# Designs tried in a protein design chat: VHH binders against MCM-like protein MJ0961. Part 29

Target 1, 362 residues: MCM-like protein MJ0961, of Methanocaldococcus jannaschii (q58371r317to678)
Amino acid sequence: RNEELIETLNELGRKKNIIDILSNYLISQIKGYELVKKAIFLQQIKGAFKFLPDGTPLRRDSHILLITDPGIGKSTMLRRIARLFPQNAYASVTTATGGGLTAIVTREATEIGDGWVVKPGVFVRANEGTACIDELTVDKNVMKYILEAMESQTIHVNKGGINVKLPARCAVLAACNPKRGRFDRNLTVIEQIDIPAPLLSRFDLIFPLMDKPNRKSDEEIAEHILNTHIETATKDYKILGAIDIDGITVDEKLLKYYIIYARSCAYIEENQDLYLGEFDETKLIMPYLTDKAKKMIKKYYLEMRKLGEGDNPIPITARQLEAIIRIAEMHAKARLSDKVEDVDAEVAISIIDDCLKQVAYD
Short names: E, the ipSAE of ESMFold2; O, the ipSAE of OpenDDE; V2, 0.75 times the mean of E and O plus 0.25 times the DockQ between their complexes.

## First folded at step 16 (VHH; framework vhh_lunsekimig_d3)

Design M5 (from K3 with T33S; at its last look DockQ between E and O 0.02; V2 from the best seeds 0.00; counts 0 for: pae O 12.1 > 2, placed apart)
Fold by OpenDDE, look of step 16:
Structure M5 (fold): chain B 362 residues (1-362), chain A 121 residues (1-121)
Amino acid sequence: as target 1 above (362 residues)
Amino acid sequence: EVQLVESGGGVVQPGGSLRLSCAASGFTFSSYSLYWYRQAAGIERELIASIDTGGDTNYVDSVKGRFTISRDNSENTMYLQMNSLRAEDTGLYYCATDYYDFLTGSEYDYWGQGTLVTVSS
């Protein structure tokens, strides 16, 4: 049974445009936004496990920020991702406290008396998954906690005599509105982001999603929404409908398997035993960066740095370089490759470049 | 399957010492923080010591200076050296980790069955 599944997954991985297809399928509730969906899909696959010489793990998670006009469906996207895996979690800053995002120490009455209990917040619950944070800019006071979690990949709890560090190795998918609630076309995107620079810089990808009234697009969106509602009303749609990819029926379950399979790189022979048995992340073989990919990424980085020597609203730093590498790794994994090749680098560069252009120039 | 097995508990006189062990399996031991909890009769389980992936340790005040938490990643074992034991240290001691299995979505917190420590004259 497992062998058949693996064969099916491998076959899927060989399909043309499989990443585009699966990413769109992942968030089929929303029409359009293919690039965002692709980014989110890759985010779910996660990057490579890497360690510094001192044993410190490098961040393998890519963080995504959606800055959206109202009505775009950001919450739907976030909730969809939050429900994708048990390790994914959803929180809205409107309802969450700092503790709710990180960890809360509370006294609970138990049968044996009152005691302090640590309740994991969204970042802790999202360990090895994705923290979906909605309404990020509603409360600036919680941003410091988010920043800390994103930087350290841990949550430190020091309350009620409890002092512990909890793992929070998660990707962040965050969403917020523009500063004025809606994008102003007369202002740059950067001017309309109400997020401190330190936090903003921790996001690999920032997508401004503007509501641009377009009759054709609006019609398509309307049709999609209406159809979705009709289907939901008529069918006990608890489950994402299946799609057919060249004779392979892909449902939500298979999609999840594909993501996990890609994430664990189980297509690499050496990882098969780990996949089927005890999972040890330190023993996982990950796709390696080829020389061609390195050269391509290096070239782009240098070019971008050169261009940024001026008044660039978003400085190009080594962080962007790392982001490109992560995305390239994710892409390689997504296509079930044991190598990060030029095609992966190209896609990563394209995504980053497009993101930067949108943020800096629109 | 994640397993934590505590050992080393027993009866000791006040002022005595015990060393508890927690043998771990079923996960990448070195990648996770580990915890010692204890539960006295009629009292809720309390966190008494922690050791993170970097080896940083933390203790509740009542055990500071007396207890030492350590880990051996090569043996997948965590230890609790307990010195200068007091009557109030009597209880069931639990090993715990906050492990996530991304494949199965396993529970966040794993616990052992506990080992009993009795400090009595």
Scores: ipSAE 0.000, ipTM 0.200, lowest interface PAE 12.1, mean pLDDT 83
Fold by ESMFold2, look of step 16:
Structure M5 (fold): chain B 362 residues (1-362), chain A 121 residues (1-121)
Amino acid sequence: as target 1 above (362 residues)
Amino acid sequence: EVQLVESGGGVVQPGGSLRLSCAASGFTFSSYSLYWYRQAAGIERELIASIDTGGDTNYVDSVKGRFTISRDNSENTMYLQMNSLRAEDTGLYYCATDYYDFLTGSEYDYWGQGTLVTVSS
């Protein structure tokens, strides 16, 4: 059954529009915003495994901030992404504490007597996955814990004789409302962001999502909300119905297998022996950046450097260049390619350009 | 100023029930782990129940199934429901709390004055 699954996954990867189809399937609760859906889907694929000569890993996660009107379905979408994999996690800042996001340290009765116990918070539970953070701006005291967790990517606990380092290397998918609770069409997007510059600069992608009249029917919204409550109460997390892609039935389970297959680059034949033996991620073969893709990305970056001036709340730095490269890598992996080609660069540029034009320049 | 005030102690026969309360003030209650400790005559104070910021509970074996710790963050109050009381449950019951902040390394441990529970035939 394993070989039949792999052939199905490979067949899916050959579909020219597979990423558009799967991203819309994954994030069906929001209509439109195909580029945002694609970015969130690609975030789950992750960038290439790359290492400096001394063996230290390069960052392969991209962080996404959604600024949304109420009623878009952001919380439902965040919870779905959080349930996608065991290494994904969800927190609402409304109910979160600094400890709940990072690490809770408490005393408990143990087999050896009473002692200090360290319980992982959201960022630790999301290690190697995605931390979904809802209502980011509700409690400004909590924001400092989020910023520090994103910067340090390690939660160091030194209490009561315990000295432990808890890894927190995760992608962040965060959401909040605009300053006034809802977008005002008479103001620019940049004027409506209530997030301090240090935290804002940690996000590679910032998307405004606005509620358009009659975008979702009341019945569709009500049905989705009811199904989510039933699944939460019963612990049934299958909330994606099956779809057909050229004769292949795709359900939530097959989608998850596809993401893992793409993420691991197991579709590259040379990598398959690595998964059968002693695994060393530093030896995985990743899609390589073609000269045409490199030239396209460099040209766009230099153009953006020339446009960046004045009161840009998102500094135009090498970080943006690295984000474009990571997104292009994600796209190449998501279509099961061993090359990062100009088509991958074009999508990455489109995503970044859309963010910048909506937030920084308009 | 931080204050922890226990109440609900008293005299009860074996097999009876009591509900202890711990009213807290002067700190952000929801950010702290909360504890009940018990001190019987001639014995060191022992941890018997804990509840963390997420509501997860832990109990010493001698009280499992008989005692229930809970918290009400809207009322800044922790509770201990004690059922099927035994003579060995007699003692002074303390509420306590602590806080660890990984950002600053800050530690804050607070204790109440205690409430007496006496289980006697």
Scores: ipSAE 0.282, ipTM 0.732, lowest interface PAE 3.7, mean pLDDT 83
ESMFold2 (binder alone), look of step 16: mean pLDDT 79; pTM 0.777

Design M6 (from K3 with S31D T33A; at its last look DockQ between E and O 0.02; V2 from the best seeds 0.00; counts 0 for: pae E 4.9 > 2, placed apart)
Fold by ESMFold2, look of step 16:
Structure M6 (fold): chain B 362 residues (1-362), chain A 121 residues (1-121)
Amino acid sequence: as target 1 above (362 residues)
Amino acid sequence: EVQLVESGGGVVQPGGSLRLSCAASGFTFSDYALYWYRQAAGIERELIASIDTGGDTNYVDSVKGRFTISRDNSENTMYLQMNSLRAEDTGLYYCATDYYDFLTGSEYDYWGQGTLVTVSS
């Protein structure tokens, strides 16, 4: 145990706006879009560990879909998130197969004959982490494997006497371009999404990222080109620089420690003994949902359900309620709180509300 | 109709070379793992080379370094380049394919009829 590190992490958690600061630090590849950056950062924190009475784990991940114009930097950002932790993984649908995403099963010659070899795919490698899926819409057949992996969270292989279950419990951060390659301002966002409804419904958060067309000055273009060459030559393009937060130097290593500290709820004193002994995730204490936060979330959900009963085609379901709760939990954990308070609910509601309005009305 | 048609077999001297081809039709070739098996008279078929959907290869020790399996997904054809042939390489050579669909649990194994390779002086 490092007591100095823990004191530093706790001090960071007390900073107002720490989530805004860290999300911008993590996701520097995209200019603007602060709410999107916050959502992606919170996705890395993950929701609370929860179990049904029979021991079945409840879903604690929220899935994010980015629909972007070319040149926004989505692929670079996805690769950055994929490399953030060993349990994160990256695939581009352009080069992926259904087996490459789930499991590859092949016979290989051995000293005594042929035998079956099972190689884990991206969703299995991303177990307990994040699967970053680029170019989601380029192959409709591959999308079916993605949907099944997201629904099942387990890849079961039963062939030739091999019976293995490969866990695939991961968050999904996916990206694609609009149907025609670039957003058309004369169409709504939903009209430009080329994803079958079953798969689209698995994403809790759908964000359009549009390239604002303007001509850059020759100086700005030259500056960018020169800075890119300098960064490439120094081999620093994949390493975050250090920033200062009220006297604390934060680099990529400390950021990763902070995310793990928040994710594991190790900042809650009752959990610290579990991490010193035999770990049992079913005994972890999670931030509790305060009555005020619960009422706020319920009120928002019921009001949105009432709005959707008329001619309004907004599909508000119980999945949206669960997504709000998970995001509020992520936010509480991200600020190292033992409670999910009204401030956490407000942020979760604002994220969901922004997504719904942009998809329906943009 | 699924078809696997081997060609390229024949008679060759020890130390010689042959290239076997397996032309495939009736299925999406790129989705299948591909195999070469050989069978000497009166004994069990032996897997000698494999190539998965990602292009990774594996060989039995007796042919490693002498045989090369390859696939051309654009031509729906698998190859076996056989160099430094030995008398014990004589036999009937089969191409085979393998498919396991995780979505349905479906399994598909297809076999060719074989092409004869005779290594004799």
Scores: ipSAE 0.182, ipTM 0.673, lowest interface PAE 4.9, mean pLDDT 82
Fold by OpenDDE, look of step 16:
Structure M6 (fold): chain B 362 residues (1-362), chain A 121 residues (1-121)
Amino acid sequence: as target 1 above (362 residues)
Amino acid sequence: EVQLVESGGGVVQPGGSLRLSCAASGFTFSDYALYWYRQAAGIERELIASIDTGGDTNYVDSVKGRFTISRDNSENTMYLQMNSLRAEDTGLYYCATDYYDFLTGSEYDYWGQGTLVTVSS
């Protein structure tokens, strides 16, 4: 049975446009936003495990920020992702405290005295998963915790006499409104982001999603929403409907299996034992960057750096280069490849480039 | 599969010492914080000691100065040295870790089966 599943997954991986298809299916509740969906899908695949010479792990997670006008369905996206895996978690800054995002230490009165309990916050719960943070800009006081979590991939608990470090290796999918609640067409996107530069710079991808009235688009969206409501009202719609891909029925379960399969690179022969047995991330073989992919990425980076020598609102730094690499790795994994090839680099560059253009767009 | 197996429990007289061990498998041991819990009869399980990935330790007040938590990453084993044991220390001792397996996603907290420590004259 497992062999059959693996065969099915491998077959899916060979399908044309499989990433586009699956990414759209992943967030089928929302019409459009294909690029965002693709990015989120890749985010779920995660990048490669890599370590510095000193043993420090490099961040393999790509962080995504959605800056959206009201009504676009950002919360729906976040909630959908939060429900995808048990390791994914959802929080809204409107209701979350710093402790709720990180960890809460509580004392419990027992018959023998006071005990203490550490309750994991969103970032800890999202270890090896994705932390979906909604309404990011509502409370600036919690941003420091988010920044810390994103940087260190751990949560340090120092409260009530408890001093512990908890793993929080998670991707962040965050959403917020523009500074004024809605995008102003007379302002640049960057001017409308109410996020401190240090935190903003930790996001690999920033998607400004503007609500632009368009008759055709609006009609499509309306139709989609109406159909969804009709279906949900008539059916105990607990499960994402299945889609057919060249004779293969893909449901939510299979989608999840695909993501996990890709994430673990179980299609690589050397990883099979790890997949079925003890998991050691240090032994897990990941796709490697080919020379061709490296050259392509390098070229783009240099070109972007050159262009940025002027008044670029978003400086192009080595962080952008790393982001491209991560996304390329994710893409390679997503297509079940043991190599990061030029096609992966191209897609990564395209995504980054689109994001940069959108953010820097006047 | 993540497994935690406690050992070293037994009957000891007040003032005596015991060393508990927790053998861990199924995850990268060095990357996760580890915990000792205990549960006395009729009482909820309580955290008594923790050791994080950096080796920093923390204790509940009742065991401070008497218990020492340590870990050997090369052996994937955590220890609890218990000295000056008291009757109130009697209970089931559990090893735990905060671990997420992205493949199974079943639990955040993994626990052993526990080892019984009885302090009695």
Scores: ipSAE 0.034, ipTM 0.294, lowest interface PAE 4.7, mean pLDDT 84
ESMFold2 (binder alone), look of step 16: mean pLDDT 78; pTM 0.772

## First folded at step 17 (VHH; framework vhh_lunsekimig_d3)

Design N1 (from M2 with L103F; at its last look DockQ between E and O 0.67; V2 from the best seeds 0.00; counts 0 for: pae E 9.6 > 2)
Fold by ESMFold2, look of step 17:
Structure N1 (fold): chain B 362 residues (1-362), chain A 121 residues (1-121)
Amino acid sequence: as target 1 above (362 residues)
Amino acid sequence: EVQLVESGGGVVQPGGSLRLSCAASGFTFSDYTLYWYRQAAGIERELIASIDTGGDTNYVDSVKGRFTISRDNSENTMYLQMNSLRAEDTGLYYCATDYYDFFTGSEYDYWGQGTLVTVSS
């Protein structure tokens, strides 16, 4: 282990606003939208590692759908997230095939005869990472492949003597434009989504990102573009690559270390011996949900269920309750905590509540 | 019903060229790897070339540098450009693909009727 690196990571985790700072650093392409940025950052942290009695891992991922006006930078952001880790992957539905998303199985000639070759698709390559899917709505046949991959989490290959299950357990970060290409301010968000209900229900978080006129923001964008061209010409790019947090220089490398440290729960002392010795994932210690956090989440769920009685707004379902718990776990891990506390529940609730209000009520 | 129809076979002198075509229907052409096989009289059918959905190609050593497989997804057609033909290239050439449903595990092999290529002096 690197003691100096670990001390730096632990110091970062003690900063009260560290998640806000790191999420903005990671998602610098979009101004504002702090909850969206936080959700995407937390998605990279992943939820608690949980298992069925037979050792089968349970879902740790929350799926995010971005519905954006053109020009927000969704494709650039998705590609940045895809490049963040080797287990992240990118596809655009415009150029993808069903096989390119799942698996391509081919016969190839060899010196001694036919051989079968399996070429993993995006969902298989993104196993234990994030599949970044751009232009989700442009091909309905491809959407069927995406739904099936998200439901099955496994691609089964039984062809030419090959009998394998390829894991495809990944988070999905997907993006599309509204049905008519751009948001109409006179229509609700739900009216402008061109996604079948079964697929839409697989996304825990649905965020509309609208291109609202803002003269100050446009000036900031223009200045950024100009500064980038000046820095490129002078070979001085330092202004673009790092931030300072109380004397700690944070660049992309340190950000990636922080995410891995949080994701693995290596900051919990009891887990450190497991990573140094023979690893048994079923023995990992995860942050536990405190009574105060449980009460907060239960209260929100019951209140939203009550509001949904009669003709009131769409209520929370059990899937959303589970998503709140996963997001609270992600937040606790992101601040390097061994407990899921009321502060974590509050953030998870605020993210879910914001999504529901924008989609269901707007 | 899946159909594969080969064309372009014929008689050619050694050193000559032919271009084979495989027209496909009854399936989503762009989702499948496509193959050319050949069968000389008295010999087992052999895979000679393949092209996957991403355009990656594979060839048996005996045809590398002489044959080129390609596909046109807009016309649902695969091609085999055969140059520098030799007497041992004589045979019946088959277009093939396989259907495989990754979610149900069902599989099927589909073949064309073949097109005859004769290399003779």
Scores: ipSAE 0.011, ipTM 0.504, lowest interface PAE 9.6, mean pLDDT 81
Fold by OpenDDE, look of step 17:
Structure N1 (fold): chain B 362 residues (1-362), chain A 121 residues (1-121)
Amino acid sequence: as target 1 above (362 residues)
Amino acid sequence: EVQLVESGGGVVQPGGSLRLSCAASGFTFSDYTLYWYRQAAGIERELIASIDTGGDTNYVDSVKGRFTISRDNSENTMYLQMNSLRAEDTGLYYCATDYYDFFTGSEYDYWGQGTLVTVSS
């Protein structure tokens, strides 16, 4: 059965536009926003395991920020992702505290005295998964915790005699509204973001999602919503119905398997043997960056740096370069490739370039 | 400056009820766990109830089922509803918090002045 599954997964990986199809299927509750869906799908696959010579792991997670007008369905997307895997977690800043996001250390009353207890927050719970943070800008006071978590990928607790570092290696999928609740067309996107620059810079991808009334689009959205409601009322509603891809029936279960399969790079033969013993991530073979892809990415980065030599609202730094590499790796993994090729670099560049243009020019 | 001010103490008969309040200021109230302690005459101060930032509560066995700790983050106030009071509940009740500076990693314990609860027939 496992062999058959693997064969099916490998076959799927060879299908044309498989990433587009699966990403759309992942968030089928919302019509449109294909690029965002793709980015989120890739985020779930995660980048390659890499280590510095000293053994320090490099970040393989891509962080995504959604800035949306009301009614776009951002919360639906976040909740969908939060429920996708047990490692994923959801929190709303409206109800979250700093401790709730990171870790809570409390004294518990006992008959023999006081005991200290550490309770993991969202970022710790989301270790090796995705932390979905909703309403990011509602409370500025909690942003420092988010920043710390995103920066160090650990939560340091030094309270009540407890001094521990908790792993918080998670991708962040965050959503917020513009400053005024809705986008103002007369202002740049940057002017409408109430997020400190240090935190903003930690996001690899920033998607401004504006609600633009369009009759055709609105009709499609309306139809989609109505159909969803109708299906729900008939008790035959499957939150995620199966889709057919060239004769292969893909349901939610298979989708999850595919994501895990891609994430772990289990499609690489050498990695299969590693799963028979203790899982050592340092021994896993990851897709390697080809020279062609490297050149492409380098070229783009240099061009962007050159263009940004002025007062650019978003400075182009080495972080963007790393982001491109991560996304390219994710894309390679998503198509079950043992190498990062020019096609992967192209897609990564396209995504980042699109985000930058939207943020910088709108 | 962190301040905790207890109120609501008094004299009650056995079986009676009291509601204590702790007004807090000088720190981000919602980010910290809060505690009720009590000290009876001749006895060391003991932790009796806690409420963390997520709203989870903990009680010492002797007050379980009788006392309820709660917090209102909008008012920066913690409460202790005490029902079915007993003579052994007599003592000075303290509100406390463990203030933690996120940036420096420094921890501070803060206490109120206490409010007296007397349960007598």
Scores: ipSAE 0.213, ipTM 0.680, lowest interface PAE 1.4, mean pLDDT 87
ESMFold2 (binder alone), look of step 17: mean pLDDT 78; pTM 0.767

Design N2 (from M2 with F102W; at its last look DockQ between E and O 0.50; V2 from the best seeds 0.00; counts 0 for: pae O 3.3 > 2)
Fold by OpenDDE, look of step 17:
Structure N2 (fold): chain B 362 residues (1-362), chain A 121 residues (1-121)
Amino acid sequence: as target 1 above (362 residues)
Amino acid sequence: EVQLVESGGGVVQPGGSLRLSCAASGFTFSDYTLYWYRQAAGIERELIASIDTGGDTNYVDSVKGRFTISRDNSENTMYLQMNSLRAEDTGLYYCATDYYDWLTGSEYDYWGQGTLVTVSS
């Protein structure tokens, strides 16, 4: 049964446009926004495990920020992802506290004295998963905690005699509204974001999603919503119905398997033996960056650096380079490849370039 | 500066009820766990109730079922509803918080001046 599943997964990975199909299927509740869906799908797959010579792991997670007009369905996307895997978590800044985001340390009253208890916050709960943070800009006071968590990928607790570091290696999927609630077409996107530059810079991808009235698009959206409501009214409504991909029926379960399969690189033969024993992530074989892909990425980065020598609202730094590499790795994994090729680099560059253009020019 | 001010104490008969308040200022109220302590004459101060940032509550056994701790983050106020009061509940009640700087890891304990609760027939 496992062999059959693996065969099915491998077959799926060979299908044309499988990433587009699965990413759309992942968030089928919302019509459109294919690029965002793709990015989120890739985020779930995560990048390659890499370690510095001293054993320090490099960040393999891509962080995504959605800046949306009201009604776009950002909360739906975040909730969908939060429910996708047990290690994913959801929080809204409107109800979140610093401790709630990171860790809560509290005293418990006992008859024999006071005891300290550590309760994991969203970032700790989302270890090896995705932290979905909604309404990011509603409270500026909590942003510092988010920044710290994103930067260190650990939560340090030093309170009440408790001194521990909790792992918080998670991807962040965050959403917020523009400063005025809606985008102003007369202002740049950057001018409309109420996020400090240090925090903003931690996001690999920033998607401004503007509600642009379009009759055709609106009609499609309306139809989709109405159909969804009709289906929900019927006892047979499945939140995520199965889709057929060239004779293979893909349901939510299979989708999840595919993501995990890709994420773990279990499709690489050498890794299969590692799962028979104690799982050591340091021994996993990950897709390697080909010279062709490397050259392509390097070329793009240098070109972008050159263009950014002026007063660019978003400085191009080595962080963007790393982001491109991560996304390329994610893409390679998503197609179940043992190498990062030029096609992966192209897609990664395209995504980042699109984001940068939207943020810089709009 | 962190400030905690207790109020609501008084004299009540056994079986009576009191509601204590703790007004907080000088820190982000919603980010911190809050505590009620009490100190009876000749006895060491004891923790009796706590409410964390998530709203989870904890009680010492002697007050379980009788006392309710709550917080209003919009008003920066913590409450202690005390029902079915007993003579042994007599004491000075303190509001406290562990001010913790999450960035520096520094911890500070802050206390109010206390409010006196006397349960007598």
Scores: ipSAE 0.028, ipTM 0.401, lowest interface PAE 3.3, mean pLDDT 84
Fold by ESMFold2, look of step 17:
Structure N2 (fold): chain B 362 residues (1-362), chain A 121 residues (1-121)
Amino acid sequence: as target 1 above (362 residues)
Amino acid sequence: EVQLVESGGGVVQPGGSLRLSCAASGFTFSDYTLYWYRQAAGIERELIASIDTGGDTNYVDSVKGRFTISRDNSENTMYLQMNSLRAEDTGLYYCATDYYDWLTGSEYDYWGQGTLVTVSS
């Protein structure tokens, strides 16, 4: 550990608006949509480590689906997230097979003869990270592999004397266009999603990103595009510039350290000894959900269920309740807190509510 | 009907070159891993090169740097470019494929009849 680095990270975590600043810094390819940017940033932090008594890990990741008009910058953003960490990975369904996303079994020449080998796909390579899947709806046959990988979080290979389970515990950040290539304002968002219900249900957050006529003037859009092209006219288009946050210079390297620090909960003093000795994730201390945060989340859930009584469909399920809790945990970790407080619950609710209102009612 | 048809074999001098082709039909070519095997007289068949669905290749040490496997999914054809041929490269060359789907458990493998390569002066 570097003690000076830790002091700097802790100072950043105390900044009131640090999550807004860092999410906008990380995801500059898309203008506006602050809640979507925050959701993607929080996805990189991951929820609390939770385990059953037998050591089986519970789900910590929230899966995000972006449905976008062309030109929003989704592919560039997905590649940016994929490059953020070595355990993140990118694939486009246009160029990938179901096996290429999950696992391929081939024979290869070895020193003693040939043998069967397993080649990990994107979901396996992204274990403990984020799988960024572009153009999700291009190939329906591929969707079956994605669904199973997301449901089981393991790939079981039984071929040629090989019997192995490959872990694929990753967050999924997926993107696609609407059925017709662009949103049709005469249709609801849900009508324009070309994804089978089982797969669609695996995404906790579904965000439409539309190119609406009244969002920007043509001049504002042109200026944004020109500025973006000027910024990418370097030899290495993937390097973020530095920003200053109250005297602290934050570049891409410090951002990565911050995310790792938050993800690991190393900022919680009791966890620091675990990193010095024999590491055991089941013993990590996680931010706990305060009574006020619990009440806020429960109130929202019950209110949304009550509003769905009568003629309206029920817009929120127990699955969304679990997603709100995970996102609140992510937010607490992202501000380096040992508590999931009402501020964390408020942000999680805002993200889920925005998603539900755009998809269910738009 | 599934078919794998090798061609391009023949007699060549040491140091010479040949290009083998394997034309495939009757299955979705792009979903299969492709192989070249070699069988010399009185010896067990040997895997010499493979190319998977993503284009990743593997070679036995004796052919590395001399042989190049490739695939053209638009023409349903696999190739083996053989350069700097040696007497020990003489044998019957087989095109082979396999498919394994961990999701369904489905398995398929297909073999060609072979094409003879003779390296002699």
Scores: ipSAE 0.470, ipTM 0.813, lowest interface PAE 2.4, mean pLDDT 84
ESMFold2 (binder alone), look of step 17: mean pLDDT 78; pTM 0.772

